# Designs tried in a protein design chat: VHH binders against EKC/KEOPS complex subunit cgi121 (cgi121). Part 13

Target 1, 174 residues: EKC/KEOPS complex subunit cgi121 (cgi121), of Schizosaccharomyces pombe (q9p7j3)
Amino acid sequence: MILPLFPETQVHVFVYENVSNCAAIHEQLISQNPIYDYAFLDAATILYKKQVYSAIIRALEDRRDEQMKTKTIHSEVILSLSPKTEISSAFRQFSMTKKSKNIVVVKIDSKLTEEEEFERLDKLVEGNRVEFSDEELQKLIDFKVLKKNYKLDPSTLENPLASILSSIALRGYS

## First folded at step 1 (VHH)

Design j25 (from j19 with R103G L104S S105E Y106T F107Y G108Y T109W R110S S111P P112T S113G; framework vhh_5j56_2)
Fold by ESMFold2-Fast, scan of step 1:
Structure j25 (fold): chain B 174 residues (1-174), chain A 128 residues (1-128)
Amino acid sequence: as target 1 above (174 residues)
Amino acid sequence: QVQLVESGGGLVQPGGSLRLSCVASGFSGFTFDYYAIGWFRQAPGKEREGLSSISSSGDSSTSYSDSVKGRFTISRDNAKNTVYLQMNSLKPEDTAVYYCAAGSETYYWSPTGEYDYWGQGTQVTVSS
């Protein structure tokens, strides 16, 4: 996909359910294995496609402006999902863990097509691929996690999109 | 490559104090402040014993074993990728090799290896 504000940047987003090897993936991420150069998110934290795109746009803005707080563009995506400016809090809230079962995977600056990235990821991820769509994400979300991460009250939970996007856009000011 | 390096050990008299440091490197994708850090020790002929841990959370939750509670204090400086163990009122029975360990999901020490990464250890000897 091409983002209007960043037409030079290729972005791919993948969703996997029933992943059995999250502990192994987590180990590779910590060891900085370049094969795992992606943002691995816990799908329990993602409700909308726009939520992921908003975080990507924020990360790309921070990179453009030389104001990234983390070491990679992919870790900056994870930070950018958080309404807080604290790196450890963002990673704990949104990043996949050893116990994750469903994941969202983001690739920025890929030199591969979407199909080629799927072939590569299928070798790394032991799970079932599903469409990156609001419908599929809504099957994987944990509303208790979402409420806690974005500090949503019960009235906001019924239609949280605008609140989530505002939190990402304002990051640290809400 | 994730590495933990302990320092600050040495010889001290009973009643004395030492400050141990645990310096972390290689935390690129996940930042160091995402990890809970625990301190452990192993004395000659004994099993490895958990002493203290400090969480990755903003509240910096700490825990201590009964053998060191009130004498040892754990703290962290995430800007320096460092965790400290301040040891006061040292006793001969505190003589051991001291290890630090890092775990992404643990707020409490665990002697069973819940921690992902371990240092090589630093010797502490309490003797007159």
Scores: ipSAE 0.000, ipTM 0.191, lowest interface PAE 13.8, mean pLDDT 80

Design j26 (from j19 with R103Q S105G F107W G108S T109D R110T S113R; framework vhh_5j56_2)
Fold by ESMFold2-Fast, scan of step 1:
Structure j26 (fold): chain B 174 residues (1-174), chain A 128 residues (1-128)
Amino acid sequence: as target 1 above (174 residues)
Amino acid sequence: QVQLVESGGGLVQPGGSLRLSCVASGFSGFTFDYYAIGWFRQAPGKEREGLSSISSSGDSSTSYSDSVKGRFTISRDNAKNTVYLQMNSLKPEDTAVYYCAAQLGYWSDTSPREYDYWGQGTQVTVSS
């Protein structure tokens, strides 16, 4: 398990497919509505559970070390998925858009149980909940988007896990 | 490395039929069913043309170029790591080298630039 490195931190990850209200959610995110304080990711960009966990760990490390580049831990997760420290590019690459259909939602520092977060999110997201698993994620990924975001060549694309994790872990280092 | 081998080409009369097969091997991470497969052709002095594609997932969604829609049918057998192109009502203008190509992805597309792995091709000649 990756989270034993931060045993005080509550983390929940949810996956929704066939979401019909992404435009409405996007408007709430732009308006900074605190009810929507989650990292809303486009599932087209996520291939593995370890990819999400690596970004969460990196964000938590940056918070611990007082090195966060963004305003919230949730925006730091989005930034941490990117192989470079460029906030605008990271959000364009990984955040849900008005046209997204499948999303991954991350909540950090929740005072609610996982079940209570499900009840809250089910009211905000008009879609079908699926298991947070490699199997479900691999049904939703867009490999063209993945290749572009991590600058993968065709040979790496056959087994991209190590390259993706290395890109996340080494983000911002020269 | 992913390897693709085409077979089933040959000489056929106008109005005839051929079935092409594309066998895939060399998988090191994702299995065959994660790859979208497309069929393409190239005649001498012409650009490579996309004909048909079949998606990587269980719904097996398909797409066809206007030039072959209604005449050609793409299908896949994941247990055999094989994709087929059934070609009916063949015309002299269908004469070309036919290629199969693979990409990791869920969206069917007939654009050659989207495909990462290519077979060596099989010749189809339609003549009287």
Scores: ipSAE 0.006, ipTM 0.204, lowest interface PAE 12.6, mean pLDDT 83

Design j27 (from j19 with L104K Y106L F107Y T109S S111Y P112T S113P E114D; framework vhh_5j56_2)
Fold by ESMFold2-Fast, scan of step 1:
Structure j27 (fold): chain B 174 residues (1-174), chain A 128 residues (1-128)
Amino acid sequence: as target 1 above (174 residues)
Amino acid sequence: QVQLVESGGGLVQPGGSLRLSCVASGFSGFTFDYYAIGWFRQAPGKEREGLSSISSSGDSSTSYSDSVKGRFTISRDNAKNTVYLQMNSLKPEDTAVYYCAARKSLYGSRYTPDYDYWGQGTQVTVSS
C-alpha cells in the first residue's frame, strides 16, 4: 500500500476470521518475541479501513518527528487508534486479547513482499484470511465495543463515522 | 516541517477582549486545509488545558471546553494559513501562555486524537 507523504514506506494489512490460537499469540506478544513484531488488533474494534489508515499515518508522523510514545512503530499504531493518549487504555481498547476471534494485523517496514508476509503470518495465525475491505470489516465489528470505545449514543450507531471522527477530534473538550 | 507561530497576546483588563492568531507554514504534500487546529493554554503551576478546536475539513466544525464556551470563538482563513481565537469577557483566571497546535487528518477528516505540531506560545495576562 502507498500512503500520502510516506510513499517509500511498505504497509501490509491482513484480516483473519475464526482465529483459534489468539491465546498463544497473546503470550508471544507479552513476552516481546520479535517474530511477532506486528500490530495485532481486535477486529471487533475496527469498522472502516479509514480507522486503520489514520492510525498508521499518525504513527508514521510520530516516528518521523521523533515523538513516538511507545517502543515500536506497531505499538504506536495501536496507541493511535485510541481517542486517549494512555498506552494501557489504548491496548485494552484495541489490541487483540486471548479471547479474540477475528483480528486485523498491520506490518510496517516489511523487508518481505505482501505474499511472503502472508506466508509467514499463516504459520503464526490459525484462522481464515479475508479481504481488507469495509465490507469484510463490517461483518466482524462489535457495535457494543465500538460504542464503548468512542462513547457513541444510540442515535449515531446507524452512521457512526462522523461521530467517531468528532469524538477523536474533540478528545478532552467534551 | 510544519511550523506554527502565535501572536496577539498581551495585557488586558478584566472584561476586555483579545484576538490571537496562529500562522502556519512549512507544508509539504497535504495543504493547510488538511490540518485541524486546536488552542491550548498553560498557567504557572497548572496542567495544560485544551480550549477549542476547528476541523480540517471544509465544514469547519468547532468545539469548546466548558471554561470558555460562549466567550471564545475559533475561526480559520485557509487562504492565509491562519487560525484565530477571539477571546471576549476575559477574566483574571484566563491568564496563561496560549498555544496553537496542528494535527493532520486522512481524507480531510479529523481522525488523529493528538496534535503533531505545536507553537512556542503567546502570553495573555488579564489584570487590572
Scores: ipSAE 0.000, ipTM 0.093, lowest interface PAE 20.6, mean pLDDT 79

Design j28 (from j19 with R103K L104G S105R F107Y G108P T109S S111T P112S S113E; framework vhh_5j56_2)
Fold by ESMFold2-Fast, scan of step 1:
Structure j28 (fold): chain B 174 residues (1-174), chain A 128 residues (1-128)
Amino acid sequence: as target 1 above (174 residues)
Amino acid sequence: QVQLVESGGGLVQPGGSLRLSCVASGFSGFTFDYYAIGWFRQAPGKEREGLSSISSSGDSSTSYSDSVKGRFTISRDNAKNTVYLQMNSLKPEDTAVYYCAAKGRYYPSRTSEEYDYWGQGTQVTVSS
C-alpha cells in the first residue's frame, strides 16, 4: 500500500491468526535476525485498520521531522500506537509476546513486492493469514486489553475509533 | 549522553560466584526502560564475546551464549537504573574484562556492533 502523505514509502500489513510458533519468532527477534525486521504486534491490541495506519503515519512524520525516539521505523510504529511517550510501556502494551496467538505484522520501506513479502512471512509464521480488514481484526481483539491500553471508559466505547485515533495523533508532544 | 558503570568484579576460585552490577545515567529524552542492555567480555588476545542481553519488556526477554547458558543470569531493576549479571559455577576460562553496553533498539542482542554506549569494564579473574 501507498500512503497519500508518503507516496514514496511502501507499506505492507499482514494479519495471522492461530499462530503456533510465537515463542520461536520472539527468540528470532531477540537474536536480531535481520529477516525478522518487521513490527510484530499482538492482534489482541488492534481493533481497526485505521489504528495501524495512524501509527504508521505518526512514525513516518516523526522520521521526516527527525524526531524518532527509537532507532528503527518498525520500533517507531510500535511506540506510535501508544497514547503515552514511554517506549517500554508501548512495547509491553502492543508488541507480540511468546504467548501471543494472533499477530499483525507491519513492513515499511520494503524492497520486496507484496507477494514476495507474503512468501517470506508465510515461511516465518506458522499460522493462518487472514485479510487485513476491520471485520477480521474485530474477531481477534481483546476488548479488556484495548480498554486498558487506551484508558477507555463506558462513554468512549460507543465510538472507540475516534478515541483511539485521537490518542495516537495527540500523544505527548502535540 | 548515556554513561554505564560496571562493578562487582574481582578474584574468585573455580566453582565460585560473583554478581556484576551495571548502573546507568545520563538519559536524554528516554527512560532507562528504553534501553536493552548486554553483557560482553574480552580476554587478552581474544575477540569480544557477547554473553547475555535483556530487553526492557515485561516478558523478561533474555538471550544467552552457549558458553554461559545455565550458569549466568541477567536481570534488571529499572527503579535503580541497574542491570545485574549473576555468575555461578565460574571456570578459569571465564577470566576476562566484563563490559555492559546499552542499545536503543528494544529487543536484546549479543552482537557488539549493535550497541551504542559502553562501560569501561570490570576485571573478573577465576584462579586457584
Scores: ipSAE 0.000, ipTM 0.141, lowest interface PAE 15.8, mean pLDDT 82

Design j29 (from j19 with L104Y Y106G F107S G108W T109L R110P S111T P112E E114D; framework vhh_5j56_2)
Fold by ESMFold2-Fast, scan of step 1:
Structure j29 (fold): chain B 174 residues (1-174), chain A 128 residues (1-128)
Amino acid sequence: as target 1 above (174 residues)
Amino acid sequence: QVQLVESGGGLVQPGGSLRLSCVASGFSGFTFDYYAIGWFRQAPGKEREGLSSISSSGDSSTSYSDSVKGRFTISRDNAKNTVYLQMNSLKPEDTAVYYCAARYSGSWLPTESDYDYWGQGTQVTVSS
């Protein structure tokens, strides 16, 4: 995908369900193996494609403005999903864990095509690829997790998209 | 590979104090900052129990079990990849092997299943 404000930046987003090797992937992420340089998200936290895109755009804006709070652009995507600017809180809320079953994987600054990244990721992830679509994401979301992460009240929970996007875009503003 | 090494254990009299250190190695760049560290102990004939945890540096949240709250203090120095457990007012029932353990982010009272990396332990004996 090509983002209007960042046309030079290649972005790929992948969704895997029924992943059996999250513990192994987690160990590689901890070890900072360069092969695993992706943002690995727990799909239980992602409701819409626009949620992921908004976090990517925010991370790219922070990189452009030299305001990144984390070491890598992929860590910055994870942070940018959170309504808070606290790194550990964001990672606890959105990052894949050893116990995750469904994941969303983001690659920024890829020098590879989407098809070439699929080839690489299929060797790393033991799960079933599904379409990156609102329809597929809504099968994997945990609404209790979503409500907690974005502090949604009952009225907002009926139509959460605008609240989620505002939380991402306005993070850190008083 | 990530390794945790505990030190500072030993023999102390009731009412005394010890400071345990947990030094982490094998982390790259700022990755240690993303880890929560927990302290556990295991006494002879008892299950391993969680004592205290400190979240990754972004949250700076701490937790303590009721058995040590008010007597033990956990702290971290991320520049040195080190977590400390200051133990005051030690009692004979605090005698145990003490372990530190690391997990990716988060803070709550530690349980064994939540932690990815474990140290080898350091013996603390409280006896007159």
Scores: ipSAE 0.000, ipTM 0.191, lowest interface PAE 11.8, mean pLDDT 81

Design j3 (from j1 with D103G R104P L105F G106L F108R T110G S111T P112E S113A E114D; framework vhh_5j56_2)
Fold by ESMFold2-Fast, scan of step 1:
Structure j3 (fold): chain B 174 residues (1-174), chain A 128 residues (1-128)
Amino acid sequence: as target 1 above (174 residues)
Amino acid sequence: QVQLVESGGGLVQPGGSLRLSCVASGFTFSGSDYYAIGWFRQAPGKEREGLSSISSSGYGSTSYSDSVKGRFTISRDNAKNTVYLQMNSLKPEDTAVYYCAAGPFLYRSGTEADYDYWGQGTQVTVSS
């Protein structure tokens, strides 16, 4: 996909359900294995495509402005999903865990096509790929997790998109 | 191979201050966004309580429990591979064994089970 403010940036987003090897992937992430240089998100935390794209745009803005808080653009995407600037909180809220079953995987600045990234990820992820669409994401979301992460009240839950996007866009402004 | 060694505990009067140190070996603090160092405490007869954490990357990523927020400050010195807990305005209820722990930030529960490595603990006693 082409981002309006970053037309030269290659972005790929993949969704996997019923992943059986999240513990193994998690160990590779903490060991800093460069083969796993992706943002691995828990699908329980993602409701909309726009949520993911907003976090990507924010991460790219922070990189452009030399204001990244993390070591990699992919870690910055994870941080950018959080309404807070705390890396530990963002990773606890949005990152894949050993117990995750469904994941969203983001790759920025890929040297590969979408098809080539899928072939690579299919070797790393033991699960079923599904379409990156609002319909598929809505099957995997956990509304209790979403409510907790974005501090949504009952009125906001009726229209969570605007609140979520606002939380991502306004992060870091005092 | 990973070890955490704590120091700085002791006896202090109410209102006093202490700085705890945690020296890590077998890994480096500057390498990963996924690795966290945390401080926990356990008072007699109570469960272990998480107090504070800091990312190995250290780009402004700190967390505090409500019981210590505003009184305790976590920091790191990557060159010394050391994490500190500065404890100010100490109260008798802060009396506990304090533990340094290391593990990935990816765990959601924030419980003891989420940390892979633990120090031996250092006693802090706040008493007149």
Scores: ipSAE 0.014, ipTM 0.377, lowest interface PAE 7.3, mean pLDDT 82

Design j30 (from j19 with R103G L104F S105Y Y106S F107T G108E T109Y R110L S113R E114D; framework vhh_5j56_2)
Fold by ESMFold2-Fast, scan of step 1:
Structure j30 (fold): chain B 174 residues (1-174), chain A 128 residues (1-128)
Amino acid sequence: as target 1 above (174 residues)
Amino acid sequence: QVQLVESGGGLVQPGGSLRLSCVASGFSGFTFDYYAIGWFRQAPGKEREGLSSISSSGDSSTSYSDSVKGRFTISRDNAKNTVYLQMNSLKPEDTAVYYCAAGFYSTEYLSPRDYDYWGQGTQVTVSS
C-alpha cells in the first residue's frame, strides 16, 4: 500500500489467527533479530483497519519531524497506537505477548513485494493468514482490552472509531 | 542474557539514609532504556512486596507503595544502565533483602509477576 502523505513508503499489513509460536516470536522480537523487523501487534487490541493506518501515519509523521521516541519505525507504530507516550506501557497494551493467539503484523520500508513478504512471514508465523479487513479484525478483538487501552465508557464502546482515531492522532497533546 | 546487580545495602541506624544502585547488563536487542525497573523487598517470613517502579525512557514516570511514599525516591541513569533507590528516614521495619527487577512490559504495577529479570538482592538492616 501507498499512503498519500508518504508515497515513497512501502507498507504491508498481515493478519494471522490461531498462531501457535507467539512465545518463540516474542523472544526474537525482544532480541531485535533483524529477520523479525516488523511490528507484531496483538489482534485482541485492533478493531479497525483505520486504527492501524492512523498509527502508521503518526509514526511516519514523527519520523519525518525527527520526533520518534523509539529507535525503530516498527516500535514507533506500536507506541503510536497508545494514547500515552510511555514505551513499556504501549508495548504491554498493544504488542504481541508470549500468550497471544492472533496477531497483526506491519512492515514499513519493505524492499520486497507484498507476495515476497507473505512467503517470508508465513515461514516465521505458525498460524492461518486471513484478510486484513474490518470484518476479520472484528472476529479477533477483545472488547475488554480495547475498552481499557483507550479508556472507553459504555456509550463510546458501541461506536468507538472516532474516539480511537482521536486518541492516536492527539497522543501526547490531549 | 539480562543481568541485574544490586549494591549499596548495609547496616544503618533508625532515621538514617541509604542509596541502593541497580546496574543492568547483558542486553541484546532492546536496550536498558526500553525496560521498566522496579524495587522490591522481602523480609523473613513475609511475601516479596513492591516498593517503587520507574518506567522506560522518554516519559519516565514513577510509582510508590504507601509504606515508602515520601521517604523513598527512585531515579534512573540510562547512560550508565543504572537505577537508584534513595531511602530516607529508615525504620526497623524496612529491614529486608532488596531486589531490583526489569520488565519489558512493566509500567505502574508493583507486582513481582510483571517483571522478567531479577537481581540476587542486597541486605538492608536498620538497627543499632
Scores: ipSAE 0.041, ipTM 0.459, lowest interface PAE 6.5, mean pLDDT 85

Design j31 (from j19 with R103D L104R S105V Y106L F107P G108Y T109A R110I S111F P112S S113G E114Q; framework vhh_5j56_2)
Fold by ESMFold2-Fast, scan of step 1:
Structure j31 (fold): chain B 174 residues (1-174), chain A 128 residues (1-128)
Amino acid sequence: as target 1 above (174 residues)
Amino acid sequence: QVQLVESGGGLVQPGGSLRLSCVASGFSGFTFDYYAIGWFRQAPGKEREGLSSISSSGDSSTSYSDSVKGRFTISRDNAKNTVYLQMNSLKPEDTAVYYCAADRVLPYAIFSGQYDYWGQGTQVTVSS
């Protein structure tokens, strides 16, 4: 995937459904195993490809501007999905949990091709890989979670994409 | 996966009426109610023109372009996975291939304006 503002940055996004080993993956993330250096998101929180891309762009902007608030670019992606700058809140809202069943996985600055990342990640994740598309994401979303995370009301529900993207882009600005 | 099939096109005289149908199938994850449907047309040598849209489930909010407002009426029957375009007072300028398209939206939203699925079109010719 090529990002207009970061054309030299390699970005891969993967979607898995019916994942049976989220608890095991979560333990590896807590132990900071470098093999698991990805952003592992709960698919219940992601409605659009543009939502993920916007968070990636914001994280890359923060890295470029030396304004990252977290230790890695991948944790910065998770933070960037949240409308607030509170790290713990963002991880509770968007990151994979032990009980997650469907996940979105982001890799930035990979030294591997997309196919090689697929092979590596397929060994770590016990689930079914599906296309990273709005159609597949909309099968996995939890609208109650989405509404709560982005504070959607009746007026914003008419155009939730714009509200979500604005929340990501304006993170930290009231 | 989602498929749209238009029908009801044909030849009509100026001032006549025609009803187009758009039947949708191939849904998984979201049912038909989750999709906003738009009608578009394209005449030879012209850009594709948006004509009318009907929202996903709920209010069934509708919109119309100035060129067809008052003459065309969009409606939906979710039990039949079908959207209709009733066209009255047809003019030679209405001659075009008519397409329906589906926009994925949340059940309570009108639509995002991004149409992911398109039918193959049905020809409407207004001529004597």
Scores: ipSAE 0.000, ipTM 0.083, lowest interface PAE 21.9, mean pLDDT 80

Design j32 (from j19 with R103H S105G Y106S F107Y G108R T109P R110F S111T P112S; framework vhh_5j56_2)
Fold by ESMFold2-Fast, scan of step 1:
Structure j32 (fold): chain B 174 residues (1-174), chain A 128 residues (1-128)
Amino acid sequence: as target 1 above (174 residues)
Amino acid sequence: QVQLVESGGGLVQPGGSLRLSCVASGFSGFTFDYYAIGWFRQAPGKEREGLSSISSSGDSSTSYSDSVKGRFTISRDNAKNTVYLQMNSLKPEDTAVYYCAAHLGSYRPFTSSEYDYWGQGTQVTVSS
């Protein structure tokens, strides 16, 4: 994936369903194992490709402007999905947990080819890889979780895209 | 493709010691320190038994099966792409072909199916 504002930045996004080893992956993330340097998101929180892209763009803007709140670009992507500038809340809202079933995995600035990242992740994740598409994401979303994370009500839920994107783009840092 | 080569096997008397080496090569993309390494053995007519494992870089934690705990020590030298198994107080029941195996990741599984690459093995015989 090529981003208009960051054409030199290589971005890969992978979607896995029916993942059986989320507890093991979560332990590796807590241990800060370098091989797991990805943003591991709970697919229950992601409705659109544009939602993920907007968080990536925001994280890259914050890195460019030396405004990152977290230590890695991948943790900054997780923070950038949240409407609040509060790290622990963002991770509780969007990060994969031991009980997750479906995950979205983001890699930024890979020194590996896309094919090498596919091979690597397929060894780390015990699940079925599916296409990164709005159609596949809509099969995995939990609308109760989405509504809670973005404070959506019946007036916005029929077409939540604009509300979600505004929450990501306009989050304050003060 | 990753290749593993074991060496250091041989004939030793009960109560003796041997040090096995496992040298890895053929890396592309992921360097040796990204791999957890395990030692396994198999005697004729028996299942493959997990003996010891050492985690990938960042935390070289080790684990041992009850049958070898206190007698065997695993260590690694990432600069040499090598893992060692120091075997002390050897017994006749330690007679087996010894294998090293590599797993991409940081955890230390004893299940042989978890490992991606395997060496050809080195024979250890403990007899008088």
Scores: ipSAE 0.000, ipTM 0.120, lowest interface PAE 17.8, mean pLDDT 82

Design j33 (framework vhh_5j56_2)
Fold by ESMFold2-Fast, scan of step 1:
Structure j33 (fold): chain B 174 residues (1-174), chain A 127 residues (1-127)
Amino acid sequence: as target 1 above (174 residues)
Amino acid sequence: QVQLVESGGGLVQPGGSLRLSCVASGFSGFTFDYYAIGWFRQAPGKEREGLSSISSSGDSSTSYSDSVKGRFTISRDNAKNTVYLQMNSLKPEDTAVYYCATKSGYWLRSPTDYDYWGQGTQVTVSS
């Protein structure tokens, strides 16, 4: 995908359900294996495509402005999903764990095509690829997790998109 | 693989002070500021005791056990991949090997679960 404000930046987003090797992937992320340089998100935390894109745009803006709080653009995406600026809290809230079953994987600045990146990921992830769409994401979301992460009340939980996007855009600003 | 090295231990008189350092290396993909670091100690014949922890650089939140609260201060210098433990008003009961440890990230482990440990540095409080 091409982002309107960052047309030169390659962005690929992949969604996997029923992943059986999350513990193995998690061990590679802990050891900081460069082959796993992606943002691995727990799909239980992602409701909309726009949620992911908003975090990507925020991370790219922080990189452009030399205000990244993390070393890699991928870790900055994970941070950018959180309404707070605390790095460890953001990772606790949104990143994949060894107990995750469904994941969203983001790659930025790939030197590979989308097809080549998919072939690479297919070797790392033992799960079923599904379309990156609001419909598929809504099958994987945990609304209890979403409510806790974004502090949604019952009225905002009914239509949470604007609240989520506002939280991402206003991260660290009040 | 993450490696931790402690230094700054030694012999000190009761009421004295020491500053311990924990230097970390072996990162790729993430930087040192992604890792929560804890300080622990163990005296011969006793169980390992957690003393203090410091979270990732985003808020630098700290915690202390009751035995050291008000006497010990934890801090970090992310540019140097180093965590410090400033120990004041040392007592003979503080005599132990001191370890720093890190977990694979705050999102992955309980605060008491640590994946990587240093070799330790000896602190002796005696005349």
Scores: ipSAE 0.000, ipTM 0.163, lowest interface PAE 12.2, mean pLDDT 81

Design j34 (from j19 with R103G L104T S105R Y106L F107Y G108Y T109S R110S S111F S113D; framework vhh_5j56_2)
Fold by ESMFold2-Fast, scan of step 1:
Structure j34 (fold): chain B 174 residues (1-174), chain A 128 residues (1-128)
Amino acid sequence: as target 1 above (174 residues)
Amino acid sequence: QVQLVESGGGLVQPGGSLRLSCVASGFSGFTFDYYAIGWFRQAPGKEREGLSSISSSGDSSTSYSDSVKGRFTISRDNAKNTVYLQMNSLKPEDTAVYYCAAGTRLYYSSFPDEYDYWGQGTQVTVSS
């Protein structure tokens, strides 16, 4: 997809359900294997496409402005999902774990086409690829996790989008 | 390939103080501030015990076990890839090999299994 503020930046987002090899993927991420240079998110934390794109835009803004807090654009996407600029808290809240079952994978600045990234990721991820859509994401979300991560109350859970996007856009600004 | 090296151990009298340092190297793609660091110790015949942890640079959130709370202080200097453990009011029962460990996305910072990289340890002996 093309982002209005970053039209030259290639962005691909993939969703996998019923992933059986999250522990193996996690080991590759910890060893910093460059083949796994993606943002691997726990789908239990993602409710909307706009949530992911807002984090991507914020990460790209921070890169443009030389304000990245992490060393890679992909780790900056994970940080940018958090309502605060605390790296370990953001990773605890949003990144894939060894116990994850459903994941959202983000690739920025790919040298490959979307179809080539699909072929590559399908070999790395032992799960079923589904459409990146609000409908599919809403099947995978854990509302208890979402509520905790964004400090949502029962009234906000009725329509959480504005609160989530505001939290992402205003992170790190008092 | 992340490497952790502990230093600052040694022999001290009861009531004395030591500062341990843990220096990290071998990063690729992630900087030191991406990692949470924990301090652990192990005395002969005992299990490895979690003592203290510190999250990434931004939040500096810390935790302490009841056995060291109020006596030990953890801090980090991300520009130097270093975490410190300031140990005050040392007791003979603090005698152990002290280890630092690094990990990401930790749920239970006192559990050794939550950490991915470990140092070789530094001996602390508290004796007259």
Scores: ipSAE 0.000, ipTM 0.209, lowest interface PAE 14.2, mean pLDDT 82

